VH-VL binders against ABC transporter G family member 3 (ABCG3). Designs and how they scored, part 8

Target 1, 243 residues: ABC transporter G family member 3 (ABCG3), of Arabidopsis thaliana (Mouse-ear cress) (q9zuu9r114to356)
Amino acid sequence: IAWKDLTVTMKGKRKYSDKVVKSSNGYAFPGTMTVIMGPAKSGKSTLLRALAGRLPPSAKMYGEVFVNGSKSHMPYGSYGFVERETQLIGSLTVREFLYYSALLQLPGFLFQKRSVVEDAIQAMSLSDYANKLIGGHCYMKGLRSGERRRVSIARELVMRPHILFIDEPLYHLDSVSALLMMVTLKKLASMGCTLVFTIYQSSTEVFGLFDRICLLSNGNTLFFGETLACLQHFSNAGFPCPI

## First folded at step 25 (VH-VL)

Design t142 (from t131 with heavy chain S33K N37S, light chain H98Y)
Fold by OpenDDE, look of step 25:
Structure t142 (fold): chain C 243 residues (1-243), chain A 126 residues (1-126), chain B 113 residues (1-113)
Amino acid sequence: as target 1 above (243 residues)
Amino acid sequence: EVQLQQSGPGLVKPSQTLSLTCAISGDSVSSNKAAWSWIRQSPSRGLEWLGYTYYRSKWYNDYAVSVKGRITINPDTSKNQFSLQLNSVTPEDTAVFYCARLTYDFWSGYDYFDHWGQGTLVTVSS
Amino acid sequence: DIVMTQSPDSLAVSLGERATINCKSSQSVLYSSYNKNYLAWYQQKPGQPPNLLIYWASTRESGVPDRFSGSGSGTDFTLTISSLQAEDVAVYYCLQYYSSPFTFGPGTKVEIK
């Protein structure tokens, strides 16, 4: 996926300008992790949605998004998108939840559907939780926030997307959980899934797992490139990397 | 290379049980990427999927409605093979029976029969 | 169940000429999410099991000659042999693997004219 001179305007979102993303350029290679990083209101979620073709109707997008070299919009289902907050069915086990999704959405025999579910569970390191009730925020015996997030991602993985967009995968996670999540995602990427996700802030350790970084500030792209290049860029300028 | 070798009698009397075995080489009957299937072929019914067995954390079997209640497909992990049992056969069950691998891959989405046994003609006759 | 039909039942084609086989499904076998048709073509020679030629309607299996091609989408599919060879005499089957149970077409016998 690549984007060129991408500008997104949304009425009423900013005090001084309707431009939420300003002339952003970037790309994500297959099987890699690209992070869109920035502070609150930097436009990172908007950029992510723009790339995924999930901007709200009130938004206007300028520029171009390329998928596999074509300007074609990614058809629905060809990519996964995980929202920051996803509703899960608390009364179901993780496996049941994913299985129902597979039954409804996937073609083939039960063999394939079950297989996809199991692979998704494994990919998201949910094996130990496969038979556990998802629960809800009010359920003391439910899954923790980290596992819930993993289930949300697994749900999208059931569709076997080649590109997975995740809005704030580390949202409300502690440092350890955040690292574990990122390691899980890194493994997913290594299997050939292209990951593009947004992050507000990360530890140095987590930062090092990214392949490429798009730094946003107030809609402006401050940097795009390889993770190491980012560190060098800011170091050469006498500033620490804004992570 | 995956190879499937079938064995079993080619003649069965009506009301008896048809039994075939398919030996697997180059793959495992417990593979997470395969469903081991039986398919039959006759002039009257053409190619017809009968069922499969596969392992995903546990063993599963799915059967075609047309033979459900009469069919059993069992894996044998010790011999790396799987078998077909079809009970209460009638002349209508006369067919060439094939064992086959139904392949699966998460990312590629392969979901077709990619390897077949040599086939076994089973005639149901008194 | 998805019912598969093929036409013609038999086809006689001269060597070097084009052979065209049609397959139709009673329901669409297009998976919109991937934009892929869950249709395969098999070749079966006498005394042999079916051999996979094409999957996803248009992708040739490894080792399959270039003269074999698959096309179509949704419910209508075509297998084309651009230049029929002697070794291509066989019965050809389409298979849908979109929904359970997987179902085969009745087959088309291809012979040399």
Scores: ipSAE 0.848, ipTM 0.933, lowest interface PAE 0.6, mean pLDDT 93
Fold by OpenDDE, last read:
Structure t142 (fold): chain C 243 residues (1-243), chain A 126 residues (1-126), chain B 113 residues (1-113)
Amino acid sequence: as target 1 above (243 residues)
Amino acid sequence: EVQLQQSGPGLVKPSQTLSLTCAISGDSVSSNKAAWSWIRQSPSRGLEWLGYTYYRSKWYNDYAVSVKGRITINPDTSKNQFSLQLNSVTPEDTAVFYCARLTYDFWSGYDYFDHWGQGTLVTVSS
Amino acid sequence: DIVMTQSPDSLAVSLGERATINCKSSQSVLYSSYNKNYLAWYQQKPGQPPNLLIYWASTRESGVPDRFSGSGSGTDFTLTISSLQAEDVAVYYCLQYYSSPFTFGPGTKVEIK
């Protein structure tokens, strides 16, 4: 996936300008992890949505998004998108929840659907939680935030997307859960899935797992490139890398 | 190399039970990348899928509606084989029976029959 | 159930000539999300089980000669043998694996003219 001179405008989002993303350029190679990093209101989520073709109707996008060298019109199922806030069914186990998703969305036989579910569970490091109730506000016992987030990702993974967009996978996760998430996603990428996701901040350990970084601030791209190059770029400028 | 070797009687009397076994080599009956299937072939009905058994954290069986009330497919992990039982057979059940592997891969989405047994002609006759 | 049909029932082709077999499904076997057709082609010689030739409508199985090709999408599919060889004499079947149950076409017998 590649994007060229992407500008996104949304009325009423900013005080001085309707431009939420300003002339952003970048790309993500297959089987790699590209992170869009920035503070709150930096435009990172908007950029992610723009890449995924999931901007709200009130938004206007300028520029171009390319998938495999062609202008992007990705059909449903060819890519996955995981929202920052996802609704899970607390009364179901992880396996049940994913199975129902597979039943509703996938063609083929039960054999295939069950197989996909099991693979998704394993891919997202949820094997120990497969038979656990997801839980929620009305449940005394449920999954922790990290597991819940991985379940949300697993739900999209059931569709076998080649590209997976994830909005803030580390949101409200502790350091251990965050590292586990990134290691899990890194493994997923190594299997050939292209990952593009947003983060607010990361530890040094997590930062080292990224292949490429797009740094955003107030809609401006401060840096795009390889992770190591980012460190060098800021070091040369006399600034620490904003990790 | 995956090989399937079938065995069982080729003659069954009406109302009796047809029994066949399929021995697996080069793969496991409990593989998470396969479903072990039975398919029959006759001039009147052509190629007909009957059902399969597979292991995904537990054992599952899915059968064709046409034989669901009469068919049982059982895995045997100790012998790395699976069997077919078809009850209350009639001359209409006369066919060449094949065991086959239904292959699976997460990313490629494979779910077709890639390996077959040699086939067993089963004749239902008094 | 998805009903599969094939045409012709039998085909006689001279050695080195093109053989074309058609397969139709009663409903689409295309999964739009992946742009994949859940259709396979099998070759069956006398006394042998079916042998996989093509899957996903157009992908050749490993070891299958280049003269075999599959095309089509949705409900209409074609198996083509670009240059018929003596060893290609067999019955060819299409299979849909899009929805339960698996259903095969009735078969097309290919002979040498």
Scores: ipSAE 0.820, ipTM 0.908, lowest interface PAE 0.5, mean pLDDT 93
Fold by OpenDDE, last read:
Structure t142 (fold): chain C 243 residues (1-243), chain A 126 residues (1-126), chain B 113 residues (1-113)
Amino acid sequence: as target 1 above (243 residues)
Amino acid sequence: EVQLQQSGPGLVKPSQTLSLTCAISGDSVSSNKAAWSWIRQSPSRGLEWLGYTYYRSKWYNDYAVSVKGRITINPDTSKNQFSLQLNSVTPEDTAVFYCARLTYDFWSGYDYFDHWGQGTLVTVSS
Amino acid sequence: DIVMTQSPDSLAVSLGERATINCKSSQSVLYSSYNKNYLAWYQQKPGQPPNLLIYWASTRESGVPDRFSGSGSGTDFTLTISSLQAEDVAVYYCLQYYSSPFTFGPGTKVEIK
């Protein structure tokens, strides 16, 4: 996936400018992790949605998004998108929840649907939780936030997307859960899934797992490139890397 | 290389049970990448899928409606084989029976029969 | 159940000539989200099990000669042998694996004219 001179405007969202994303450029190679990083209201979620073709009707997008060298017209199911907050069915186990998703969305035989579910569970490091009740606010023995987030990702993974967009996978996760999430996603990427996700802030250890970074501030791209080059980029300018 | 070797009697009397075995080499009966199937072929009914067995954290069996209630497909992990039992056979069950591997891959979406046994003619006759 | 039909029932073609076999499904076997047709073609020679030739309607299995090609989408599919060889004498079957149960076409016998 690649984007060129991407600008997103949204009426009434900002006091000084209706431009939420300003002339952003970037790309993500297959089987890699590209992170869109920035503070609150930096435009990172908007950029992610723009790339996924999931902007609200009130938004206008300028520029171009390319998938495999052509303008993006990805049908439903060809890519996955995980919202920051997703609704899970607390009364189901992880396996049941994913299985129902497979039944509703996938063609084929039960063999294939069950296989996809098991692979998704494994891919998202949920094997120990496969038979656990998802739970919720009313269930004291439910899954923790990290596991719940991985379940949400697993649900999208059931569709076998080649590109997976994730809005803030580390939201409200502790350092251990965050690292586990990133290691899990890194493994997923190594299997050929292209990952593009947003992050507010990360530890140095987590940061090192990214292949590329798009750093946003007030809609402006401060940096795009290999993650390892980011520190050098800011160092050369006499500033610390704003991560 | 995956190979399937069938064995079992070629003659069964009406109302008796047809029993066949398929030995697997080059793969595992408990593989997470396969389902192990039985298919029969006759001039009257053509090629007909009967069912399969597979392991995904636990064992599953799915059968065709046409033989449901009479068919059992069982894996044997100790011998790396799987079997077919068809109860209450009639002359209409006369066919060449094949064991086959249904292949699976998460990303590619493979879900078709890629390896077959040599086939076993089973005749139902008094 | 998805019913599969084939045409013709038999086909006699001269060596080196094109052979065309048609397969129809009673309902679409196209998964629109992936743009994949859940259709396969098999070749069966006398005394042998079916051998996989094509899957996803148009993808050749490894080892299958280039003269074999599959085309079509939705409900209408075609297997083409661009230049018939003596070894291609067989019965050809289409298979849908879109929905349970698996269903095969009745087969098309290809012979040398």
Scores: ipSAE 0.822, ipTM 0.907, lowest interface PAE 0.5, mean pLDDT 93

Design t142 (from t131 with heavy chain S33K N37S, light chain H98Y)
Fold by ESMFold2, last read:
Structure t142 (fold): chain C 243 residues (1-243), chain A 126 residues (1-126), chain B 113 residues (1-113)
Amino acid sequence: as target 1 above (243 residues)
Amino acid sequence: EVQLQQSGPGLVKPSQTLSLTCAISGDSVSSNKAAWSWIRQSPSRGLEWLGYTYYRSKWYNDYAVSVKGRITINPDTSKNQFSLQLNSVTPEDTAVFYCARLTYDFWSGYDYFDHWGQGTLVTVSS
Amino acid sequence: DIVMTQSPDSLAVSLGERATINCKSSQSVLYSSYNKNYLAWYQQKPGQPPNLLIYWASTRESGVPDRFSGSGSGTDFTLTISSLQAEDVAVYYCLQYYSSPFTFGPGTKVEIK
């Protein structure tokens, strides 16, 4: 996926708002993790949605988005988008939730559908939880936030997306859960899934897992490039990398 | 290099049980990337899928409606083979029976028969 | 069940000439989310099991000669042998693997004229 001169404007409550994303350029290679970093209201979620074709009706996009050199066209089911908050069905086990999703959405035979579910469970490090209830409804004790987040990603993975867009995968996670999530996502990317996600900030350990970084501030792209080049860029300017 | 080798009797009397075995080399019957199928072929019905067995956290079987209730497909992990048993056969069950591997890959979505056994003609008559 | 039909029932083609086989399904086998047709072509020579030629309607299996090609989408599919050779004498079957049960076409016999 690549984007060129991408600008997004947003309607205000009475009038059209100013630009939320301002002339952004970037790309993500197949099988890599590309992160969009920035503080709150930097435009990172808006950029993510623009790349996925998921902008709200109040937003307008200018510029171009290319997939494998062609202008943007991602058929439904060829990509996944994981919202910051996702409701799960707490009365189901993890395996049941994913299996019923596969039954409703995939063609083919039960062998394929069961296989996709088992692979998604293993890919998201959910094997120990597969037969446990998701919980969280009517005082049912269930999965913790990290596991629930991984289930929401696994649900999208059942569609076998070529590109997976994730809005704040570390949202409300403690440091141990956050590290597990990022290690899991790095492993997922190495298996052939292209990941593009947003993050507010990262620790040094998490930062080292990213392949490419798009730094945003107030809609402006401050840096885009490989992780090592990000460190070198700010070192050459005499400032530590703002991560 | 996956190879499937069939064995079993070629003549079965009506009302008896047809039993065939397929030995696997170059892959495992418990592979999480494969399902192991039986298919039969006759001039009147052509090629007809009968069912498969596969392992994903536990063993599963799926059978075609046309033979459901009469068919059993069993894996044997110790011998790396799988079997077909078809009960209460009639002359209409006369066919060439094939075992075949159905493959799966998460990203590519394989779901077709890529390797077949040599075939066994089973005649149902007295 | 998805019913598969093929035409012609048999086909005689001169050595080195083009052979064209058609397959129709009773409903679409296109998974539009992936833009992939769940259709395969098999070759069966006398006294032998079927061998896979093409999957996803147009993708050749490893080791299959370039003279074999598949095309079509949705419900209508074609197998083409661009330059028929003596070893291509066989019966050709299409298979849908979109929905249970697996169903095969009735076959098209290809012979040298």
Scores: ipSAE 0.450, ipTM 0.724, lowest interface PAE 2.5, mean pLDDT 81
Fold by OpenDDE, fold request of step 26:
Structure t142 (fold): chain C 243 residues (1-243), chain A 126 residues (1-126), chain B 113 residues (1-113)
Amino acid sequence: as target 1 above (243 residues)
Amino acid sequence: EVQLQQSGPGLVKPSQTLSLTCAISGDSVSSNKAAWSWIRQSPSRGLEWLGYTYYRSKWYNDYAVSVKGRITINPDTSKNQFSLQLNSVTPEDTAVFYCARLTYDFWSGYDYFDHWGQGTLVTVSS
Amino acid sequence: DIVMTQSPDSLAVSLGERATINCKSSQSVLYSSYNKNYLAWYQQKPGQPPNLLIYWASTRESGVPDRFSGSGSGTDFTLTISSLQAEDVAVYYCLQYYSSPFTFGPGTKVEIK
């Protein structure tokens, strides 16, 4: 996936005037992890949505998004998108939840649907939680936030997306859960899934897992490139890397 | 290389139980990438899928409605084989029976019969 | 159940000539999300089990000669042998794997004229 001179404006009272993303350029190679990093209101989520073709009707996109060198319309089912906040069914086990998703969305036989579910569970490191109730907002009786996030991602994996967009997978996760998430996603990428996701900030250890980074601030792209080059970029400029 | 070797009697009397076995080599009956299937072929009914057995954290069996209630497909992990039992057979059950592997891959999204046994003609006759 | 039909029942074609077999499904086997048709073609020679030729309606299985091609979408599909060879004498079956149960076409017998 690649994007060129991508600009996103939001509709104000009567006209489009507020630029949320300003002339962003970048790309993500197959089977790699590309992170869009930035503070609140930096435009990172908007950029992610633009790439995924999930902008709200109140938004207007300029520029181009390419998939395999061609303009893409991101048809439904071809790409996965995980929202920052997702609704789970607390009364179901992880396996049941994913299974119902497979039943509703996938053609084919029960064999295939069950297989997809088991693979998704394994891919998201949820094997120990497969038979556990998802639960509600009370984490004493249900899954913790990190596990819930992984369940949300697993739900999208049921559709076998080649590209998976994830909005803030590390939101409200502790350092241990965050690292587990990134290690899990790294393994997913190694299996051939292209990952593009947003984060506010990360530890140096987590940072090292990214293949490429897009740094955003106030809609502007401060840096895009290989993760290792990011440190050098800011060092050369006499500034600390904003990670 | 995956090979399926069928065995069992070729003649069964009406109302008796048809029993066939399929021995697997080069793969496991408990593979998480396969469903082990039985398919029969007759001039009157053509090729007909009967059902399969597979392991996904636990054992599952799915059968065709046409034979449901009479059919049992059982895995044998100790011998790495799976069997077919069809109860209360009639002359209408006369067919060439095939065991087959239904293969699965997560990313390809495709499942198909890629390996077949040699086939066994089973004649139901008094 | 999805009912599969084929036409013709039998086909006699001269060596080197084109053979065309049609398959129809009673309902669409196209999955729009993947833009894939859950349709396969099998070749069966006497005394042998069926052998996979085409999957996803148009993708050739490994080792299948280029003279075999599949086309179509939705409910209408075609298997084409561009230049019939002696070894191509067989019965050809279409299979849908879109929904349970698996259902095969009745088969088309291809012979040399």
Scores: ipSAE 0.832, ipTM 0.913, lowest interface PAE 0.5, mean pLDDT 93
Fold by ESMFold2, fold request of step 26:
Structure t142 (fold): chain C 243 residues (1-243), chain A 126 residues (1-126), chain B 113 residues (1-113)
Amino acid sequence: as target 1 above (243 residues)
Amino acid sequence: EVQLQQSGPGLVKPSQTLSLTCAISGDSVSSNKAAWSWIRQSPSRGLEWLGYTYYRSKWYNDYAVSVKGRITINPDTSKNQFSLQLNSVTPEDTAVFYCARLTYDFWSGYDYFDHWGQGTLVTVSS
Amino acid sequence: DIVMTQSPDSLAVSLGERATINCKSSQSVLYSSYNKNYLAWYQQKPGQPPNLLIYWASTRESGVPDRFSGSGSGTDFTLTISSLQAEDVAVYYCLQYYSSPFTFGPGTKVEIK
C-alpha cells in the first residue's frame, strides 16, 4: 500500500489550517509493520481510516492511495480494520465467538471455517484462553484487556485479510501486555500479513519491533522511513528522537 | 509432490459393504492444511462429493446427506492413508470412486480439490 | 444445495477454433467480502481423474496453458478454449466451492469436429 499527497478535511473548506491530514506521503511493504505515531489529535486515526477507505461521510480525501502500484478499490475482505474500542460477546468463549463469526461470514466447508478459527487463535497467542469466557458482565470473571484486544484482532483475522489496520493496539494496556501485543503483531507480520497501526508512544523495547514509522504532529508528517533512519535523522539534527 | 493411490475390490454384492483405501504420499493424513475426501462418479449422478475426514486437534468427519447413515471415512495415521466404507450398497451405487485432497491455506485462500486418486470402478451386482 | 448446470452437453469444434462452455449456478457463488467467485473448472480425459484448470472463476492453475480462460460472475460462468488442440478432447466440469456441499456441474464433452 502507498499514499501520495494525502489530505483529509472535515469541514469541506480547503484551507491549510482546516486540514486534519496535510499532504502525507508513505508506504507499507507486504509482511511488514508500519506504525503511524503521534500525540492525541495529530491526525493518526484519520490517516489510518483514509488508507483503509473508512472515512466518515463528512470527511473529504484528496490525493492518491495505491495498492500494489494500482489505484484500486480494496475489497471488504482483503483488509481488516480493528477499532480502538472492542465490541465482544462476553457470554461466549473465545473459540465460540470466533467460530460463530466464521460461520456467518466465510464460504466453504466446516473444515475450512474451523481451520481459520484455530489458526487465528494460534496467531494471536490465544491458545491458553480459547475455551475461556470473554466476560464483561457483573460478577463474571473474564479476559483482561490484553487478551480482549487480541480477541478483537483475531476476529478480523477470520476474514483472512492481506492488510490489517489497527487503531491503537496498545490502548490502555500495561507494559507487559503491550510488549506481548507487539511481539504477537511482529510475528503475525512475518507470516505474511501487512500491518498498519497507530500508537501514541512506545518504550525502547517496543520501538525496536517497528519496520517503518510515520510520525505525525498536528496533521503534518514529520518523518517517514525505517526505524534506524528515524533515530539517525533526529540525532543528526541535534534533537532527541520525538518518539 | 502429493500423490494419492487407491486400492480395494472392484466388485461388491448388493446389501454388502463397499470398502476402499487411499494411500497418501507427499503429505500427511493428519495435516492441518487438508481434508481427505471421497468423490464418486456415475453416469446417472455425475460427480458427487461423499464426505471427508480431517484433523484439527482431533478427528472430524462430515458426510453428504445422500449417503449419511451408511458411510464411514476413517484415517490411519500409521499407514498414512484413509478409507471409505459404504454399507448396504445397491446397484445404484455402481460408480468410479475417487479420493481427493481438499486444501486449506490461511494466507493464500486456496480452498479446493487439488489432487485426486487414480479412480476405482466399483460394480454392485449379484 | 447449489445446483450447477452446464451447456451444451456436448460440442464439436474444429482444431484451432474457439470452444465455449457455459456454467450456471442456482445461487450466487460470489463471495462479496473478497469480491471473488468460488467457481472452479476441471478437465477430465478418458480414464483419468479430473484435473484442476481454473479457480476463482478466472485464475489459471499453475501449468495450465494460456488458451484456457474463465470469465463470468455471480451465477453465470464461461470456460473458453481459444485455440482447441487435440489434447483438449475431454469432459469439462464446473464446481462451486462456495457452499457446503461442494457441487459439480453435469459436464460438457468437447470433441474435435
Scores: ipSAE 0.567, ipTM 0.793, lowest interface PAE 1.5, mean pLDDT 81

